# VHH binders against Actin patches distal protein 1 (APD1): the designs that were tried, part 5

Target 1, 316 residues: Actin patches distal protein 1 (APD1), of Saccharomyces cerevisiae (p38281)
Amino acid sequence: MAFLNIFKQKRGDEASQLSAKGREEISQSIKICKSDDAANEHSCSGDCKTEIEEGEQAFAKLKIEHETPLLNSSKTPKIHFVVPTSQIDWQHDACLEDPKSVQYKISQWCDKNSAKFSNVGTGKTLNCAVSSLPKDIMDIDVMRGTKNNVLILPYFIWLNDLRSDDVEATLDGLVPDLLDENISREKLLETRPNVAVARERAFVFICSHTTRDKRCGITAPYLKKVFDSKLQEHGLYRDNSDYRAEGVKIAFVNHVGGHKFAANVQIYLRNPNTLIWLGRVTPTIVPSIVEHLIVPEEPTLPFPEKVRCIKKYQSW

## First folded at step 20 (VHH)

Design x2 (from w4 with L100M)
Fold by OpenDDE, look of step 20:
Structure x2 (fold): chain B 316 residues (1-316), chain A 126 residues (1-126)
Amino acid sequence: as target 1 above (316 residues)
Amino acid sequence: EVQLVESGGGLVQPGGSLRLSCAASGFTFSNYAMGWFRQAPGQEREFVALISWTGEVTDYSDSAKGRFTISRDNAKNTVYLQMNSLKPEDTGVYFCAADMYYYWGDYENSDEYDYWGQGTQVTVSS
């Protein structure tokens, strides 16, 4: 009975860190759960409970910073390029390790073009991440890193078979179109045969970059287990062979900043088109995230004090 | 061994100028954004400026905007801070730092930086 009380006290302290103004800011993008609803430990089924407990024990051993307010501790992406690697950890340099890789070229392009697009569209940054999303292991060029499929968020599209040598030319054309509010999704798809709509209802990215920060490496697997378990309960879990639409993908990503706020979780909802970036995510709160934010047609945000940044994008 | 070595600090009168340099070694310089921080006596270390790995992106603290210019030469593994119109409030130790993941926007936080120099003293006094 005493152990449950220590976890409640730390949660109370975090809630106090979000100001009324901060709550208002968040509420402009997404409805916040009523305080009473968030506390309802939507108990995971028996297996999930065990996973949560194990995770919490692991988390308790980590040095996580709890004093700094999280809101606006990160910038909202304008475009987030996510490159599949089938890996759960990466070298320290991650996207910049191999100059011949797609992720390298994209990263360089983002850096070179960030200023150009600074005042165009919604969001602030152009980012490239590597992820645990599956790459085509049967394609030698993919295995060499010189070709890959790229997930483009928040647009929920795949850029298929992108070659490293073509990254600049491709993105020089595609990104302006994406950022042009006058270009419809249909038109984009019609004019670009290598672009496809992502079938997922949501993407959840958990920072797992162990080489960069051990806290992320330790926390990420526990969170993923709980996410997966809860999503299975709702029929939203998708493995790599499940092509059913409207699923949720939980993937690992390289370092996303704010390692002291581990675990970092980025949640992209397709409808509404919204990014919720959370810090200090623990296994205990994952069921609530799934139940209130991911599963419902009208999402509500539990634990607004954990928000690092939030953005509702234009429906596309 | 990773090294960041700052230089160019000194005593200058209000309204004067200084150019700081930071020479980097022991890591892939072009893979890191470079930042400048400063710490006044009895104060916390604060963000001054950032430049991306290619130099295409720069950002400044409000106090530095319009007066300071950050630049880099990747061939020389060096980052610079041109400081103009210096004020007494600019007095402090200036630190060079390297951050690979600047693009997530939390580069004002010193905790995100991987490598640090020992600093160079800048004193603005009449």
Scores: ipSAE 0.796, ipTM 0.912, lowest interface PAE 0.7, mean pLDDT 91
Fold by ESMFold2, fold request of step 21:
Structure x2 (fold): chain B 316 residues (1-316), chain A 126 residues (1-126)
Amino acid sequence: as target 1 above (316 residues)
Amino acid sequence: EVQLVESGGGLVQPGGSLRLSCAASGFTFSNYAMGWFRQAPGQEREFVALISWTGEVTDYSDSAKGRFTISRDNAKNTVYLQMNSLKPEDTGVYFCAADMYYYWGDYENSDEYDYWGQGTQVTVSS
């Protein structure tokens, strides 16, 4: 009865895991798609169709956990620092590999200050991640890891030319201002010349940390191919050399917890300013995610049963 | 070769105290959050306590709050669990575990931990 194991973990089984209360909870942050619209209306043609087929074959060989309900299996960031590394995999202790690095200092700052900011702002945690976003290989201090530009979400800003020795002082000043409802983005940008807007309409981070778990490393490239193809159809794809505004940047990110829920995809939308973190994402559902969640001016959420956490942030 | 070695378990009367230690080697201890879990026979492993890699964040299960204290000494690569006011319900094998990404996932879920010790028995009875 080997083929009968293939019927385990069907879409219907996972969908039944989301309670009516859970669905109501999600609806407070985003409108949920009608079921038929999410599942059946968006096809992928040409290279994208082939990429989905190849990806599904690779996914079928993996043991991905489908019994644990996903909602609230992760915590929403209050601030998510994303550090470019131009890498798609990292040592097991990614952000903490080098104590002199920008990402180490940010991680340390986050841990030391987590309680200090618990009662202000939207979201729960202060987080640092490393990513495949490009770093400036022409700068020796960047190559040493002691200087970088850092993406700060959900605020959609870059903190440029941050030196590792300056992290504590810089974040001690910047983070309270970011969390202060009375300080506008315009005022913050005016007074801080090393802070710039991130002009993307969305960022999509796919966990690719192979050293931590092969499931993430195997799944992430297949998902990116399908995302890239669908975004190209809409003129929204931005590779690392493309700086045009209002596009979507897709990048790989280090371990975010829950590799058994592969593939993990964190989606930050700028407007409305929303984090949607999905687990068990497969190539087949990517076209619907793009068409309903990313492309429209008013996003709707397909597949609410795949939400690990969701947060609509105050506009900034 | 990663090792987590628990010690300090034993037999204790209700109301008594024990101090568990977990000595770590084979990984960069100071980069990991450390947790304690316990398991009674025939039952699932349950969360007891967590301490972050800098020591700034601690958390406890409802049954441990107010009675247990987790601490760490990064110079000695050791995490401790001070258990006071012990009850028969605290009986079980206590496991030390290491998790780098505690701030993203549900650290009460044992599946989130990278490394595990072999456990030390704690028995609370008259």
Scores: ipSAE 0.513, ipTM 0.799, lowest interface PAE 2.3, mean pLDDT 87
Fold by OpenDDE, fold request of step 21:
Structure x2 (fold): chain B 316 residues (1-316), chain A 126 residues (1-126)
Amino acid sequence: as target 1 above (316 residues)
Amino acid sequence: EVQLVESGGGLVQPGGSLRLSCAASGFTFSNYAMGWFRQAPGQEREFVALISWTGEVTDYSDSAKGRFTISRDNAKNTVYLQMNSLKPEDTGVYFCAADMYYYWGDYENSDEYDYWGQGTQVTVSS
C-alpha cells in the first residue's frame, strides 16, 4: 500500500508540471488520453507483471530527477538518421568514435548542413544515432563501419548499403528531396534504388548508453522487456529475424540527452507520422503506452507530463 | 587530465568589448560542441552561446544575440566569445563548457555538458 502511494504522489507531482498551455501544445500533435483511461492498468500477462515488478525494483534504486518540467526539454528532429550497430552500449563518443564510419560521416554532414536546412521542413534538428538494430555481420565493410544501412526517420525509409565515402554526395541529394513536400515517397523510391520503405508500424528507441550514464544502462533492458511482452500480446513484436510488416521494433540507442530524465524513450509512429519523445518512463506505464499510443489506429497519448517533445510530421 | 581554461575577462565600460578565450586540453576537442555560460552574483548559471564541433552551427541566448559571437579554432583547441556592446547586465563569471551531444537541442541545459572551466570574471561598469 505504501509503495502505491509513493508512486501516485510522484505521478501527481509530475502531472502538476504540465501546464494547460503545455497540454494544448501536445494536443496539436496527438490526442491526449483521459486520465482515467491512462490509469486503467491494462492487464499485463503474468510474465509482464513480473517484469514490471522487477523493473520497478531496479528503478527504485536509481536517482532520477523529477523537478524539472519535461516539455520542450529537447528538440524534435527534422531528420533522425539511425545507424545499426548490433550493440547495446557504445563508447563515450558513440558516433564520433571512428572517423571512417558511416555514423561519423553522417554526423558531420548533419552538423555542416543543419544551418542550411534550418527553415526547411518540419522539425528542428539533423542528427545521427547509433542503435542496437542489427547490422549485417556477414559484410566485411559493414563490420569495418565503412558501410551500413541507415534508417531515416520520420520518413520510415532505409538507405541501404551506404558507404562512408558516399555519405556526403548521397545526402546532398537525398535530404533536399526528403524535405521537399512536393516530392512523394513513391517518387523518391522510384528514383533511388538504394532507398526502401521501413515496413514497421512504429520504432521505439530507448536510450541505453551505459558508458555515458549507468541509469540508462539499467533502465533500458527492463523497459524493453515490458514493451516486448506487451507487443507480443498484440502480435506486433518483432525480433531481429522477424521481417513481417506492421510490427514494432524496439531498439536501444546511444545518448539522446537528458540522462537525468531516465528513461528516455523515443517513439516514432508511421501513421500518423509522429514522434513522441518521453522522459522518466517507468516499467509501470509501458503497457499503457503500448495500448493507447502504439496499438490503435488512432493513437492517444497517456501521461502527457512525460513528454519532452512531440511532433506530427507530414504523412507519407 | 581534462582542462578548460578561460581567459580574457576583465573590467570594461558599458558599450565596450571583450574577447574571451577558452583553451581546452585532455580530450578530443573537435568531438565536442563548446558552450559559454555565465553566472551573475546571486543568479543561476545561464546559457550564453554554443558552437558545434565543426563550427557550422551556432546559437545564442536572446540577450547575447546580435552582440556576441562565438567561434572556435580546432587546431588550437580553443573556443572564443567576442562580446560587443557590453552592458552592466552582462556582468558575471563566464564559463566555458564542452558538450559532445549538442544536436538533441538541450544544450542550453548546463547538465548536458561534460567538462567545465573555472570561469573568468567579466565586469561591465562605468
Scores: ipSAE 0.828, ipTM 0.916, lowest interface PAE 0.7, mean pLDDT 93
Fold by OpenDDE, fold request of step 21:
Structure x2 (fold): chain B 316 residues (1-316), chain A 126 residues (1-126)
Amino acid sequence: as target 1 above (316 residues)
Amino acid sequence: EVQLVESGGGLVQPGGSLRLSCAASGFTFSNYAMGWFRQAPGQEREFVALISWTGEVTDYSDSAKGRFTISRDNAKNTVYLQMNSLKPEDTGVYFCAADMYYYWGDYENSDEYDYWGQGTQVTVSS
């Protein structure tokens, strides 16, 4: 009984941090769940329950900051480049460690071109992340980091076989097209043979950058387990060998800012095209996130007080 | 050893100018965005300015906009803050800080910075 009360108290305090104005802002991007609905649908299978319990035990040992309001504590990406590495942790300089790598070149390009595109398109930032998404281990250039596939969000496209030496030239052409509202996905696909559609229903990225913050390393695997279990229940789980469409990919990413708000979870929904960036995510709330935000055709947002940033993008 | 060393602080009259410098060592300077923070007596540390890895992106606090200019020289591992039209309210200790992951947009938060200098005193007084 005492443990349930402590969780309720912490939730109450966090909920109080979201103002009416903040709720209104969030509601412009997504419908907010009714409080009662968010609390009641924590149902998952027996294994899921055990996973939640184990996760919560681990989380209880961590110091997470709960005083700072989360809303607008981060910026919404204009373009988020996600590079597969098959890794769950990275060096401190995850994207910048190897100057010959695709992620390095993309990061540099983003930095150099951010000002140029500041007033173009939806969102604020150009950024690159590395992820646990699978890389082609049979390709020596991929293993060397000089070639890779790149996921481009929120556009839900893959840029395939991108070489580090071609990053600048490629992105100089591609990014303006992506940011041009007059260019359709179909046209983009027709004109660029190395671009393919990501067929996933959603991408969920969990910060796991242990080298930077141990809390991320500890929390991320527990959350992923619960996500996976709940997604399996709905037939939406996809392993690395499952290429069926309309699944959900759960992946780890390097540092996304706000380590003190661990766990950080970025959810990209394909339809509607929406980013929901959450902080202080716990195992207990993951089933509700899946049930209300990911599974339905019309998503609703549980726990709006956990939103760091949110953006509904133009349908593309 | 990682080091950030601020210099250029001092006493200046209202309306005057100062140029702060921060010399970095012990890490790959070009991989970090550089920020300036300040702390007035009895106040919390506040964000002043940021400059990205290559210098292409800059941002300023509202109080600094139009008066301060942040710049960097990666060849010299140095970041600068040109402060013009100084006011008494600009008085405080100015800190240089390094942040690799500035592009997530939370760079106004001091907790995001990996390395900090010891600070340099700026006093604006008649």
Scores: ipSAE 0.828, ipTM 0.915, lowest interface PAE 0.7, mean pLDDT 92

Design x2 (from w4 with L100M)
Fold by ESMFold2, fold request of step 21:
Structure x2 (fold): chain B 316 residues (1-316), chain A 126 residues (1-126)
Amino acid sequence: as target 1 above (316 residues)
Amino acid sequence: EVQLVESGGGLVQPGGSLRLSCAASGFTFSNYAMGWFRQAPGQEREFVALISWTGEVTDYSDSAKGRFTISRDNAKNTVYLQMNSLKPEDTGVYFCAADMYYYWGDYENSDEYDYWGQGTQVTVSS
């Protein structure tokens, strides 16, 4: 089809940006698909095909930067706190909108403590983000932003019923334990009743922060439609009310840097425990991402040239 | 309306010192990491220094380390760059920049900043 032909031409130009050294670097974290042209076999029909076509039309009117190599254009997190807001857009400064909020206190904690953990664990940064993941709108303190559950990646755990006034004390205790290789996941769960396992096999976060960059807001819904459709074909789609284990949750997140590389997609795989952050993601490549990277128990990466950063973590 | 206004540039001899200031308005200054960049004629803007919104994290380019100090005063909505032991290669227009989540993006990349000042000229010559 017309989009596939255009995809082949544009991919060829972009693929040349990834050096042999860069490809080798990525291969240390994930097996790269043996044929870069395997992406030409996109299997998608019905509503999914229409969603891709509509998405590509919307993408075509956007100015997205394609000249800068993507690899190492972002930093890998040591810990990524993801705060539910039930929103798909936020004020420009997102986590810092309200000084009384859980996400503000977490962001403050991350900034104050980044140096203390610089030589411990895998990854470089302590990060806080807000997301479209659901919050309990029936709880007044949650609606005020002073209480929430917080997803903690790459550890695939929820820290439940966290109050903003308790963030500092709670994280001062929890984070050292998370980063201590001598404390098992089982031990931590046994001794901390407020911590629970995240049931998903993967999380996919799509930058949707329209207030920061219109390109993110325009692209994110189209990508989500294609991801959702393709995951439904495999029985792996989990909406916000579906608690079955081993599915995949798609959510929107605030600005993650590099808006000129839209669309930005952060993929956390639980096993093998890996972050793959992709830039310049389009609806056309989503089926291949799902089929090769997300669905298989042994993932392979179809588009190494789209990696902004990648990190394989110790399984925890 | 967001504004960043640099000042304190000028002509100085090699080995001398200058202190640049950047006055910010139109946004909650204490929520933003701040950066300094410079641009010599015929060159791209290059990273000089970063300070996080709490002030707890600072970073410097290789050429600035040991000679330059970034600081901020949230009560005055101002970020500073103290420049010591200046060299002719430090000559250029110095820009203040804001609105960067330093812990996600590459803060050495000028494209990651949304708000920019108009710059102040620093000239280091005999």
Scores: ipSAE 0.489, ipTM 0.792, lowest interface PAE 2.5, mean pLDDT 86
Fold by ESMFold2, fold request of step 21:
Structure x2 (fold): chain B 316 residues (1-316), chain A 126 residues (1-126)
Amino acid sequence: as target 1 above (316 residues)
Amino acid sequence: EVQLVESGGGLVQPGGSLRLSCAASGFTFSNYAMGWFRQAPGQEREFVALISWTGEVTDYSDSAKGRFTISRDNAKNTVYLQMNSLKPEDTGVYFCAADMYYYWGDYENSDEYDYWGQGTQVTVSS
């Protein structure tokens, strides 16, 4: 009863923090569930219920900030480069640990070129992150960090076999083409043999960067367990060895800012092409997120007060 | 062992100039975006300026635009704030701060910064 009472109290207080103007702003990108619809029970099979209970007990021990309104507490990316590392935690410097690495060169490129693209495309920023997505451990240059495949969101493409020495030249050519409304996905794929489609219907990134803030490291594994279980019920779960199309990939990502708003979850939907970045995500609400936001082909957003930023991109 | 040490503050007449410096040690300075904030007594810290880790991106508060210039020297591990055309409302303690992930966060929000200096006093008075 204590946990339920705390949840009801926090939910009510947070919901009042989102103004009518804020709800209208979010509505430009996604249809919002009515509160009654979001409250409908969504469950998963036996072990998942236990995972939620264990997760909520762990969350209850954490000092998570609940007073600050979340909307616009982060910037929407124009392009988000996600670099596989097969790791769930990183040094404090994450992308910048090794100046010879692919992620360092991408981060450097993003910084040098952010102003150049400020007035083109949708979204505001050029970003690089490292992630738990798998790297090719059989490739010596990948293990050295000087070669990798890079996921590029919101375009849902892989840039394959990117060498760190080639990053500047490659991105100088690729990024303008991605941002050009007159260049189709078909034409870009035809002219660039190192670019392939990402076949997932969605990516879910959970901040896990324990070295930066233990709240993210503690919360992320509990959320992944519940996401995985709920997605398995729908046949949409894809582990690192499962290449079936149209599933959902759950991965960990480095620090995204705002660890006091743990847990941070970035959701990229391919169609409609949308980023939804949520803060203060708890195990209890994960089933509703999956059922309303991820599974349907026409998603609805059950917890608009938890949006840190949101952006609907052109379908490409 | 991380330290940010501001200097260059002082008393200046309206219309005058000051150049603040912030010397950094104990971390990889060239990996961090650097910001300047200021605080008058009884007020919240307010954003003044940001410079990206490569130095190629800068941003300013509305009150600082056109009068202040942020710059950095990665060889000296130092960030600067050149303040021109100073006004009495610029009076306050000026802090430098370091933030690695300025792309993601609200860099005008002081909560997003990893490291802070102790501050240097700037007083603009006749």
Scores: ipSAE 0.450, ipTM 0.785, lowest interface PAE 3.0, mean pLDDT 86

